# VHH binders against Probable tetraacyldisaccharide 4'-kinase, mitochondrial (LPXK), part 9

Target 1, 363 residues: Probable tetraacyldisaccharide 4'-kinase, mitochondrial (LPXK), of Arabidopsis thaliana (Mouse-ear cress) (q8lea0)
Amino acid sequence: IASSLYGVALQIRRSLYRYSLLQKHRLPVPVISVGNLSWGGNGKTPMVEYISQFLVDSGLTPLILTRGYAGGDEVKMLERHLRGGPVKIGVGANRAATAALFLDKYGCVDSSSLRSFFDLHERAQVWTISEKIGCIILDDGMQHWSLSRDLEIVMLNGLNPWGNGHLMPHGPLREPLLALERADVAVVHHVDLITKQSLRDIENMIQGFKKSIPIFYSKMVPKYLFDVKNARSHVALEALRCASVLCVSAIGSADAFVKSIEMTGAHYVDRLDFSDHHLFEAEDVETMSRRAKGLEHKSNCKPIIVVTEKDYDRDPEILKCLDSYTVLVLCSELQITPILETDVDSFNYTLMKALAAKFYVSS

## First folded at step 23 (VHH)

Design j04 (from r04 with K100R R109K)
Fold by OpenDDE, look of step 23:
Structure j04 (fold): chain B 363 residues (1-363), chain A 124 residues (1-124)
Amino acid sequence: as target 1 above (363 residues)
Amino acid sequence: QVQLVESGGGVVQPGRSLRLSCAASGFTFSDYAMAWYRQAPGKQRELVAFISSGGDWTNYADSVKGRFTISRDNSKNTMYLQMNSLKPEDTAVYYCARVRVWETSGKYKVFDYWGQGTQVTVSS
């Protein structure tokens, strides 16, 4: 009943916005929305990070807007990854208000300069980055219809693209499939973990809702590790080579995580899986220690305990209680995966083209 | 209407502990980051501690790091400040504040509501 009411409410709200019965705020800079259809492992936040870095590399300073409510761990990850760079991350319940405040504080790139930027980018010329905000990225923007968007990206989890078909709170599906109708780009995440047939099925479903929508593909790739005792440390993946590793995670995609560790060349890989979003307690630490000790006896070497960034960001301090072991956090990044005629270049091009087109129409 | 009510203040000797509470009402508490401010006599109001909406992000003024702990219970619509090893220089009126907007770098925070404050006095 609650799900039904929620669905109806969403439909009504959407309809009101579609018919311009509710005011949409237009911002002076391009707005990119990154959304997902379901909870967990969709790659939304990693995509936000990717786009942010891409824009920076292209010469635009992005502002990421996030609610910060359900994604505290994600915000921490973003902040950690983007620390020291020009990317700004704003947190607030009202995205429009948050955007306005940040734009007032930091300024924005003027329309003329933005046009010049897009023109130069099309010509593959270098743009000098401004300290002023040049673009806004909405993290989880699909549910926030109050802001006008110039580009909408929908992330699909290849492992569970449609959830159980039920809306929240009874199912993992956050947005109706009809949300794809608003999307300019669809990205199938974890493409490396699904079968070709599954991928085709997903593509067919996407195209069934929007025939002309560009579809791209992405995966997570391990980049480095850091010690739980020093979040600023950088440990090369090679540190796991020939080591015994205990993978500990409380995430939905534990298999992907373990596989990533196996790919590092670890000699022996064991795993301890907890429920998704489980918050580690003292008893869990004991379990980890016990499991690690067992592994030590089997392998005749002291194992390294590896956790995910999500696990770390939920409670960094609890992991430090494993003081008798080296505990590392695996840091991964989103990578656009080449499939057929699509690749990172075509993805970037598609983003810029779509963004530019809509920017010129709306300006 | 938004209301923030501080409690737990008092007079203590140096080295002692106090726990402040801020009871929030009139809004969805779990949607907002919160903060503690303090103002000593003749001094400007200063940020003491910050906590994100979920409680997973915290920040402290250098002067209170290691001694103060900010926390929250969203089920009770309450934020806390555990103050240990209190010093005379901690004497101030402590205010609860709702954070409307904040930047993760810590460079920018906007507050929209404050409590009336609670007096904390640390003296021999």
Scores: ipSAE 0.569, ipTM 0.819, lowest interface PAE 0.5, mean pLDDT 88
Fold by OpenDDE, fold request of step 24:
Structure j04 (fold): chain B 363 residues (1-363), chain A 124 residues (1-124)
Amino acid sequence: as target 1 above (363 residues)
Amino acid sequence: QVQLVESGGGVVQPGRSLRLSCAASGFTFSDYAMAWYRQAPGKQRELVAFISSGGDWTNYADSVKGRFTISRDNSKNTMYLQMNSLKPEDTAVYYCARVRVWETSGKYKVFDYWGQGTQVTVSS
C-alpha cells in the first residue's frame, strides 16, 4: 500500500510538471542531471565526479547541486576528491534556490561565451577556464523536477539494475522503470562484474523503453590510498605490493573490494566483512585488531588494514583507534569502459553535444 | 510556520557541562542543515558548530573544537549541542539556525531562520 501511494505521488508530481502546472526553472547555464532508478551502488556520485573533472579539463567550471541527505558519505568523498579545484558543491533542499544563490554569488558564463566555448571545443581549440559557473550538475536529479535539464543521465547498477521491480518501501526502486523514457543517456555501472548475458538483458530492457537511447558502460577502478590519520595523504597502490593486507569493509560489494586489493600484488590478503552500512564500534575495532594479529602471525609481517572510502566517511575517527596498525583507505574512480562501439570519447562527445544544443537552437 | 526553540541554557561553573537542545517545527527538519551560533556581550555573532541534514557532516569553530559536540535526531526534530569543559569565554547567548544553503568548502552558508536564543553563563 505504501509503495502504491509512493508511485501515485510520483505520477501526480510528474503530471503536474508535464502539464506545466508546476513551473520548471530554466537556468542560464547547461544543466546535467545524474540519477538512478534504485537506491545505492549505482555510481551516481562517481559519475558526477567524472563529469565535473571532464568539464574542468574542458574549460568549464561546474556547480554540483546535492540535497545532502541520504548521501552524506558520497558528498564527503566528492568534496575530498574535488578539494582545491574550481568545482563548487552546493547543498540545499531546494536545488533551484540553491542554484540561484550560487549563480548570484559566483556568477555564470554568459550565453555568448558559452557558444564560443562549444564552438572552440568542437575544433579542439584551447579555452581559458573562468571562475564563473559554466554548468550545473544535479546529483540525484531524477527525483527533482523543479529544474529544467539539458541532459538526463540515468545510472544503472549492473549487479541489480531493477531490484525486485517494486518501489520503496517494498523494493529498492525510487522511480518506476518508465522513468527511463526521460533519460537521454543510460550508463550501466559495474559492467566488469556482470556476465555478457546479464548485460544483454539490461540493454534489451533499456531499449524496450527507449530504443534510441545511447548506452554506455562504466566501472570502478582503484586509483590510490590515503592514511586515515591524514586524509590529504597520497599513497600509491604499489605500497600494497608484497604486503600483508587485511581488507575491512561494510559494503555490499566486499568481494569486488577484496579482488581489487589482490590485484595490487599483495602477498597475503585476509578479509573482515561487516554488514552493509554497518557503523563500526569499539568492539569492531578490537575484532579488526585481533584479525590483524592473526594475519601477522601467518605472514610474519605486520599487515596493513585497508578500508573503503564509504567505510571511512561514515566515521573517520573510529578507524584512528587502530593505533598499532597502518590503516589505509582505498580510493577508486569511475571509468567509462569501451564496449562495442562505445568508449570514453564517444561518451564525452555525447555530453558536449547535448550541452551545446542549448545554445544552437536559438541561432 | 518555521520555529526554532532553544533550551538547556543556564549558569554553570567552569569545567562543567551543558547540553543545549533546539526543537524545530514547521518544516521538514531532515532536509536542512543546522547550526549553532553564539553572541557574547559586546562581541559579534559567531558560528559555533554546523551539522548537515543527515548528520554525517559536522564542523566546529576552533575555539570549541574537542569540547563541543553537535548532533541531531531527525526523528525528534531536534538538534543538540553538548558543551563540555566550559570556560568563562563560552558565556553567550546561543542560537540555533536553519541553514538554507551551504557550500562544502565552508566558504558559503546562508541562514534563513534562527531561534530566540538561550543564555549560557560560565562563572565561578
Scores: ipSAE 0.760, ipTM 0.907, lowest interface PAE 0.4, mean pLDDT 90
Fold by OpenDDE, last read:
Structure j04 (fold): chain B 363 residues (1-363), chain A 124 residues (1-124)
Amino acid sequence: as target 1 above (363 residues)
Amino acid sequence: QVQLVESGGGVVQPGRSLRLSCAASGFTFSDYAMAWYRQAPGKQRELVAFISSGGDWTNYADSVKGRFTISRDNSKNTMYLQMNSLKPEDTAVYYCARVRVWETSGKYKVFDYWGQGTQVTVSS
């Protein structure tokens, strides 16, 4: 019943916006929405990070907008990864209002300058980055209809793209599959973990809803680790080479995490999976310790316990209770994966083209 | 109508503890970050503690770090401030505030509603 009500409410809201009964706010800078159809580790936040960094590298200062409730862990990760850079991260329930306040606070790049930027970018000429906001990225933008978007990106978890087909709370879907019709770009995440046939099935499904939609592919790649006792530390991935590792996680994509660890060259890899979003308790710490001890006996080496950033960000202090072991947090980044005629360059081109379209008439 | 009502204030001796509560009504509590700020006589208002909408993100003024703990129960529409090891310098009117917008980096926060405040007096 709750799921049905949610669906109906969503449909009503959509209808109101579709028929222009509710006004969409237009912002003076391009707006990119990164969304997902289902709840879980579908790469949404990592994509937001990727896009933000890409824009910075291109010469535009992005503003990331997030609601900050369901994505609390991800926000911490973003802040940590982007700390010291020019990227702004704003949190507020109303994205339009949040955007307005931030644009007022920091200013925005004017339309003429943005046009110049895109012209120069197209000609591969150098642009000096402005401190003013040049682009807005909406985290979970699909559920926020009040703000006009220039680009709608939908992330799909390749491991479970459609869930059980039901909306929350009966299923993981936050949006009906029909929502794909609103997407400008689809990204299949975790492509390294799915079969070729599965990938084709996903592509066919996407194309069934949106025939002409560009489809790109991504995966998570380990970048570095840090010690739970020092979040500012930087531990190279090589530290896991030839090591015994206990992978501890309370995330939906535990298999992907374990696979990432295996790829680092660890000799012995064990795993301890908790329910998604589980908050670790003292009893869990004991369980981790016991499991680590068992691994130590098998490998004749003291294991390193590795957790995900999401796990760390839920409760950093509880992990410090594992004082007998080295506990590291794996930091990963999203990588656009070349498949067929698509790659990182084509993805970036697609992004820039979409943003530029705001200022140019399509020829 | 948005309402924030503070409670739990009082007069205590140095080293004692108090727990403040802020009861929220008139809005979806779980959608908003919240904060405590205080104002001592003759001083400017200062932020004491901040908590995100889900409670996953907290920060504190340097003067209260390690002594104060901010928390929230979204099911009860209530925010708390556990104040331990109180000092005379903590004497102030404590206010509950709703954070409309905040930035993850820096001190930029926009408050749109606040309570009437509760007096905390730490005196020997």
Scores: ipSAE 0.773, ipTM 0.912, lowest interface PAE 0.4, mean pLDDT 90

Design j04 (from r04 with K100R R109K)
Fold by ESMFold2, look of step 23:
Structure j04 (fold): chain B 363 residues (1-363), chain A 124 residues (1-124)
Amino acid sequence: as target 1 above (363 residues)
Amino acid sequence: QVQLVESGGGVVQPGRSLRLSCAASGFTFSDYAMAWYRQAPGKQRELVAFISSGGDWTNYADSVKGRFTISRDNSKNTMYLQMNSLKPEDTAVYYCARVRVWETSGKYKVFDYWGQGTQVTVSS
C-alpha cells in the first residue's frame, strides 16, 4: 500500500490538475509530447528527431521545446543533426512561456492551413517551407502538466522497460507505470535486441494499464563513425569487422550500445561503463588507456575505442587526449521496426491522424 | 525575489586580469542559462558571454574571444567571468543577466533580470 510522503504529494498534485485547480495552456498549433518511462536508452531523443524530420519532409516547421538542463549533450546532438534545416530548438525552464515567446517571435501557421495540411483527403499541395511554426514537440514533456498536448508518445527501453520499479504490496506507487493511462501511443525501443517472449511480456504489461493503446516498435541502426580528432570524418562501419573494440560509455543504456557494436562483426568486444551523464576526467582517460592495453595483450592487436555521440558531445576535447589509440564515435538513427510490414506507414498515419483531430473539433 | 549581485570590478592596468562574480538568489539557479553584458560610456549594451544552465554551452563576443572565460558553480549559485589581457576598450559597467529563453541556433534570446552592474576600468 502506498505509504511514501513523496508518492502522496505527487498524487495530490495530479488531483489538483484533475479538479482544475491549476491552469493548463492550449496553443494554436499541434503539440506532440515525447516522454519516457525508463532511465536512458529508451529512444526519446531519436524519436523527437524522427518526428521533426517527418514534419519537415511534409512541409511544416517544428519547434522542439526542451529544458536543456540534465541532458544538454542530447540537445547538442539534436542540434548537430538538425542544423541546416528549418527546425527550431527552444530552451527554457517553463515550456508554456517558452512556446509563447517562440510563437510571438516566428509566428505560427494559421489554423485553416494546418487543418488543410493534416486532412488526408486535401493534402497534395506544394508547401513553401517558412519560419512560421506549424507544430511543437515537447522533448521529455510527459511530466510537464501546465501545457496541453494533442499526442502523447511514451518510449520504453525494451532491454529494461520498468527499471528498478517493482510493484510492492506495501511500497510506493511508480508514477511512470501509471503514466501509460495518459499515453496515446507506446513505442518499445530496442525491439531487435530482445526475445519475442520478452516483447510479449512488455506488451501484456502495457495493455494491462491501457488495453486499446497502439504499440509500435523501434531500433537504433548504426550508420557510420567519425574520428574524435576530425568530427567531419566519415568512417564506414566495416572498419570494425574483425577488430578488437573497447566500448566506452556514460549513458543509461550501455547494454544496447555494446550489443550494437557486437553486431558489426568485431572479433573482441570489451566494455567500460560509467554512470549515466558522467563527465570524463583525466583519470578516466588513464583508465581507458589501461583497459585498452589489457585488451591489446589479449587480442595481439591495437584496439579501437568507440564512444557514443552523447559522450562525445559532453566533452569532445577530453577524448582527444587518448593519443595512443583510435577513438571513434558511433552515429546511429532511429527506425520504426515493422513487426507487421506496414508498421512504419501505420505509425506515420497515426501521427498525422492524431494531429488532424485537433483542428476538426476546434474549427 | 530574484536578485543578481555582481562583484569583482575595479581599476586595473592594461594587460592585467580581473575575475567577476555574480551571486544569484530568489530562484533555482541551475534551471537558467546566464550571461554577462557590458555597457561602455556612450555605447549600447553588448553581450559579452553566455553560458547554459548546465555549463556545457558557451558563447563569446568576438571582441573578447580567447581573453575572457565564463563559468558557473551551480552548487554555490554563482556565475563567473575571468577577464585576462584587459584592454582600455574593455572599460565598462558589467552586468550579469538571467536568460529566460534561448534558441540553440543563436538567433533568439530573451533576458528577464539584470544585476546592478560592477564597474571595470582599464587605464594607465
Scores: ipSAE 0.656, ipTM 0.872, lowest interface PAE 0.8, mean pLDDT 81
Fold by ESMFold2, last read:
Structure j04 (fold): chain B 363 residues (1-363), chain A 124 residues (1-124)
Amino acid sequence: as target 1 above (363 residues)
Amino acid sequence: QVQLVESGGGVVQPGRSLRLSCAASGFTFSDYAMAWYRQAPGKQRELVAFISSGGDWTNYADSVKGRFTISRDNSKNTMYLQMNSLKPEDTAVYYCARVRVWETSGKYKVFDYWGQGTQVTVSS
């Protein structure tokens, strides 16, 4: 294997050499970091997807970088959603080395073309999409401090913004809360599921840490379902109206999931919550069947079992073992929610302006 | 120092099974995707199986699908290759490899460390 390892070593050495020549603590393309304060339900992965699609629509090919252990349900879901488009998703333990190798493999849009793109960002005619990488998105950027960021977005779960089950910090400032000091933008997720008073309390606390930080708002919008036995199926949300539904999930935001199903107009909604990241087993399938049978008795109609995309992507095959019941997967997308002077247009403008600043603030 | 040590190779009859192990040391095993490669005499090196750091992504060469199973135990820093229904064309040196970088589309992978290899010979 010495000869094949020689080729890999030369490739790594050439990439490191180019990286060191480009190194002023910055990469040659804009770098967006998406991080979170608390784990689970923050909207991080949906936001990465939103930004990547927005960049593609604007004419830039993004590279999403994720850490080597994070290949689970969230990355599988992201890949399934973005498959067939120009977005690249790279996995590696060292984000700087991963970036260098992908830029070497796919090329990057040259600085003059990027500057022209941002100088003319309000053009009526869309920019032609390049196969070369034009922007990097750091998924889980809170855990990677060595790369320069041109924009740092911090997601907060509106239902649990501080990760302690309260609407306010408790005790000494938590380690994740220090990320707000460096954030350029904060996004409060699940705003449709909290009161206006809770939202104002969250806003005031964020602004207490960083007075002038722009705050944006997001929610998950259910779009359709698919049957676990036919992943290419498309089932309208209306199939849940007046139905008995058993919500089954092993995610950090089970309350948000159940509330979104309740909002479809289902007649009876019951829930079976597992711990976050739980891998379903045959025992769990038996439990789901028993719970569904109980709900069938109570409601006098055969219930539909609904799971999240994350639960599906963890093990699509185990859920097919529920042959006695229809099992549907709820597919949702992130939307920027207009509140006061903020909306999708102002968010996209803020995003583009921050990226453009890379080419006007550098010496 | 990164070290990958393969074991479990040998001489077996067609239709039998072997289980290869790769013991990893000198790095945080759970941070890295891993792979098995093989090289038969006079042939190019072939990717046999790939497994992500968490074990939830796997990929196999067409020639081994349904017969070989890659797995890992991150608590033991060990990767495995269960090889069932072995054929003479599976005869090769099998290498454990560490994945430096991979793309979820499957279009791009970079490997940075390799084991010494273990011989698997399938003959009657």
Scores: ipSAE 0.646, ipTM 0.865, lowest interface PAE 0.9, mean pLDDT 82
Fold by OpenDDE, fold request of step 24:
Parts: C-alpha cells; sequence; structure tokens
Structure j04 (fold): chain B 363 residues (1-363), chain A 124 residues (1-124)
C-alpha cells in the first residue's frame, strides 16, 4: 500500500510538471542529471565525480547540487575527492534555489562563451577555464522535476538492476522502470562483476523500454589509499603489494571490495564483514584488533587494515583508535569500460554533444 | 510558519556542562542543515557548530572543538548542543539557525531563519 501510494504521488507530481501546472526552472547553463532506479551500489556518485572531473579537464567549472540528506557519505566522498579543485558542491533541499544562489555568488558562463567552448572543444582546441559556473550536475536529479535538464543519465546496478521490481518501501526501486523513458543515457555499473548473459538481459530490458537509448558500461577501480590519521595523504596501491591485509567493511558489496584488495598483489588477505551500514563501535575496534593480531601470527608480518570510503565517512575518528595498526582507506573511481563499440571516448562525446545541443552548436 | 525556539541556557560555573536545545516547527526539519551561533557582548555573531540535514556532517569553531557536540533528532524536530568544559569566554547568547543552502567547501552558508536566542553565562 505504501509503495503504491509512493508511486501514485510520483506520477501526480510528474503530471503536474508535465502539464506545466508547476513551474519548471530553466537555468542559463547546461544541466546534467545523474540518477538511479534503485538504491545501493549504482555508481551514481562516482559518475557525478567522473563527469565533474571531465568537465573541469575540458575547461568548464561544474556545480554539483545535492540534497545532502540520504547520501551524506557520498557527499563527503565527493568533497574529499574534489577538494582543492574548482568544482563547487551545493547542498540544499531546493535545487533551484541552491542553483540560483550559487550562480549569483560565482557567476555563470554566458551563452556566447559556452557556444565558443563547445565549438573549440569539438576541434580539440584549448579553452581557458573560468571560475564561473559552466555546468550544473544534479546528484540524484531524477526526482527533482523543478529544474529543466539537458541530459539525464540513469545508472543501473548490474548486480541488482531491478531489485524485486517494487517501489520503496517494499522494494529497492526509487523510480518505476518506466522512468527509463526519460533517460537520455543508460549506464550499466559493475559490468565486470556480472555474466555476459546477465548483461544481455539487462540490455534487453532497457531497450524494451527505450529502444534508441545509448547504453554504456562502467566499473569501479581502485585508485589510491589514504591513512585514516591523515585524510590528505596519498598512498599508492603498491603499498599493499606483498603485504598482509585485513579487509574491514560494513557494506553490501564486501566481496567486490575484498577482490579489489586481492588484485593489488597482497600476500595475505583476510576479511571482517559487518552488516551493511553498521556503525563501528568500540567493541568492533577490539574485534578488528583481535582479527589483525591473528593475521599477524599467520603471516608473520604486521597487517594493514583497509576499509572503504563509506566506512570511513561514517565515523572517521573511531578508526583512529586502531593505534597498533596502519589503517588505510581504499579510494576507488568509476571507469567507463569499453564494450563492443562503446568506450570512454564515445561516452564523453555523447555527453558533450548533448550539452552542446542546448546552444545549437554545429558539429 | 517557521519557528525556532532555543532552550537550556543558564548560569553555570567554569568547567561545568550545559545542553542547549532548539525546537523547530513549521517546516520539514530533516530537509535542512542547522547551526548554532553565539554572540557575546560587544562581539560579532560567530558560528559555533554546524550540522547537516541528516546529521552525518558536522563542523565546529576552533574555540569549541573537543568541548561542544552538535546533534539532532529529526524525529523530534530538535537540534542539540552539548557544551562541556565551559569557559567564561563561552558566555554569550546562543542562537539556532536554519541553513537554507551551504557549500561543502569553504564557509558559504545561507541562513533564512533564526531563533530568539538563549543566554549562557559562565562565571565563578
Amino acid sequence: as target 1 above (363 residues)
Amino acid sequence: QVQLVESGGGVVQPGRSLRLSCAASGFTFSDYAMAWYRQAPGKQRELVAFISSGGDWTNYADSVKGRFTISRDNSKNTMYLQMNSLKPEDTAVYYCARVRVWETSGKYKVFDYWGQGTQVTVSS
């Protein structure tokens, strides 16, 4: 009943916007929406990060808009990853209002300049980045109809793309499958962790809803580590090579995490799994210590404890209580994976083309 | 209408503790970040502590780090400030504020509503 009501409410809201009964704000810069159909492991936030960095590298300063409530951990991760760069991250319940305030504060790139940018970009010519906002990225923007969007990207979790097929609270779906009709691009995440058959099934499902939608593929790849005692540190993955490692996590995809650690070349890998979203307590720290000690005896070397960014962001301080051990946080990034005729270049091209369309820039 | 009401202020001796509360009404409390400010006589109002809408993000002024703890209970529409090891320098009127918009980096915050304030006096 609750799921049904939620669905009805969504439909009503959408209808109100569709029929222009509610005001839809158009912003002076391109707006990208990154959303997902279901909760958990969809790669939404990593995609936002990827797009942000891509835009920066291309010469546009992006503004990320987030509600900052349900995804607090992800926001912290984004902030940490993008710290020191030009990317702005705005948090507010009203995305339109948030956008307006940030645009007033930092300014925006004018339409003429944006046209020039896209023209030069297409010709692979150099563009000088401006401090003014050149693009807005909505983190979890699918539910925010108050803003006009120029590109809508939908992330699908390859491991669980549809859940049980039900909307919240009875299922993991935040949007009905029909929401794919609104998507301009679909991205199947964790493609490296699923079978070819499963992937085909997902593709068929997507195409069943929207035949012409471009489908891309992504995965998470370890990039670096940092010490919990120094969040600004940068530790190369090679530090785990030939090391004993205790993987500690309270996430749903613990197997993937452990696998990633194994792939670094660690000699001994042990794991301590907690329930998804578990908040570590003092007792847990003791458990970690005991497990690490056991591993030390087995491997005859002092192990490194590795946790995920999600675990770290829940409570950074408690992890510092492991004074007897080096505790590192694994940082991963989203990578567009080449499959068939798709790759990172084609994805980037699709992105830029969609953004340029707003300004009628000739290819 | 939006309303913020502070309580829990009073007169305490140095080294003692005090817990402030801010009761919110008239809006969806869980959608907004909140903050505590204070203003001492003859001084400018200063940020004491900040907390995100979900409570997962907190920040403190350097002068209160390690002594003050900001928290919130969204089910009760209430924000708290636990003040330990109070000092005479902490004497001020404490205000709760609703944060309409904030930036994850820097000090940019936009406030749209304030409480009436509660007096905290730390004296021997």
Scores: ipSAE 0.750, ipTM 0.903, lowest interface PAE 0.4, mean pLDDT 89

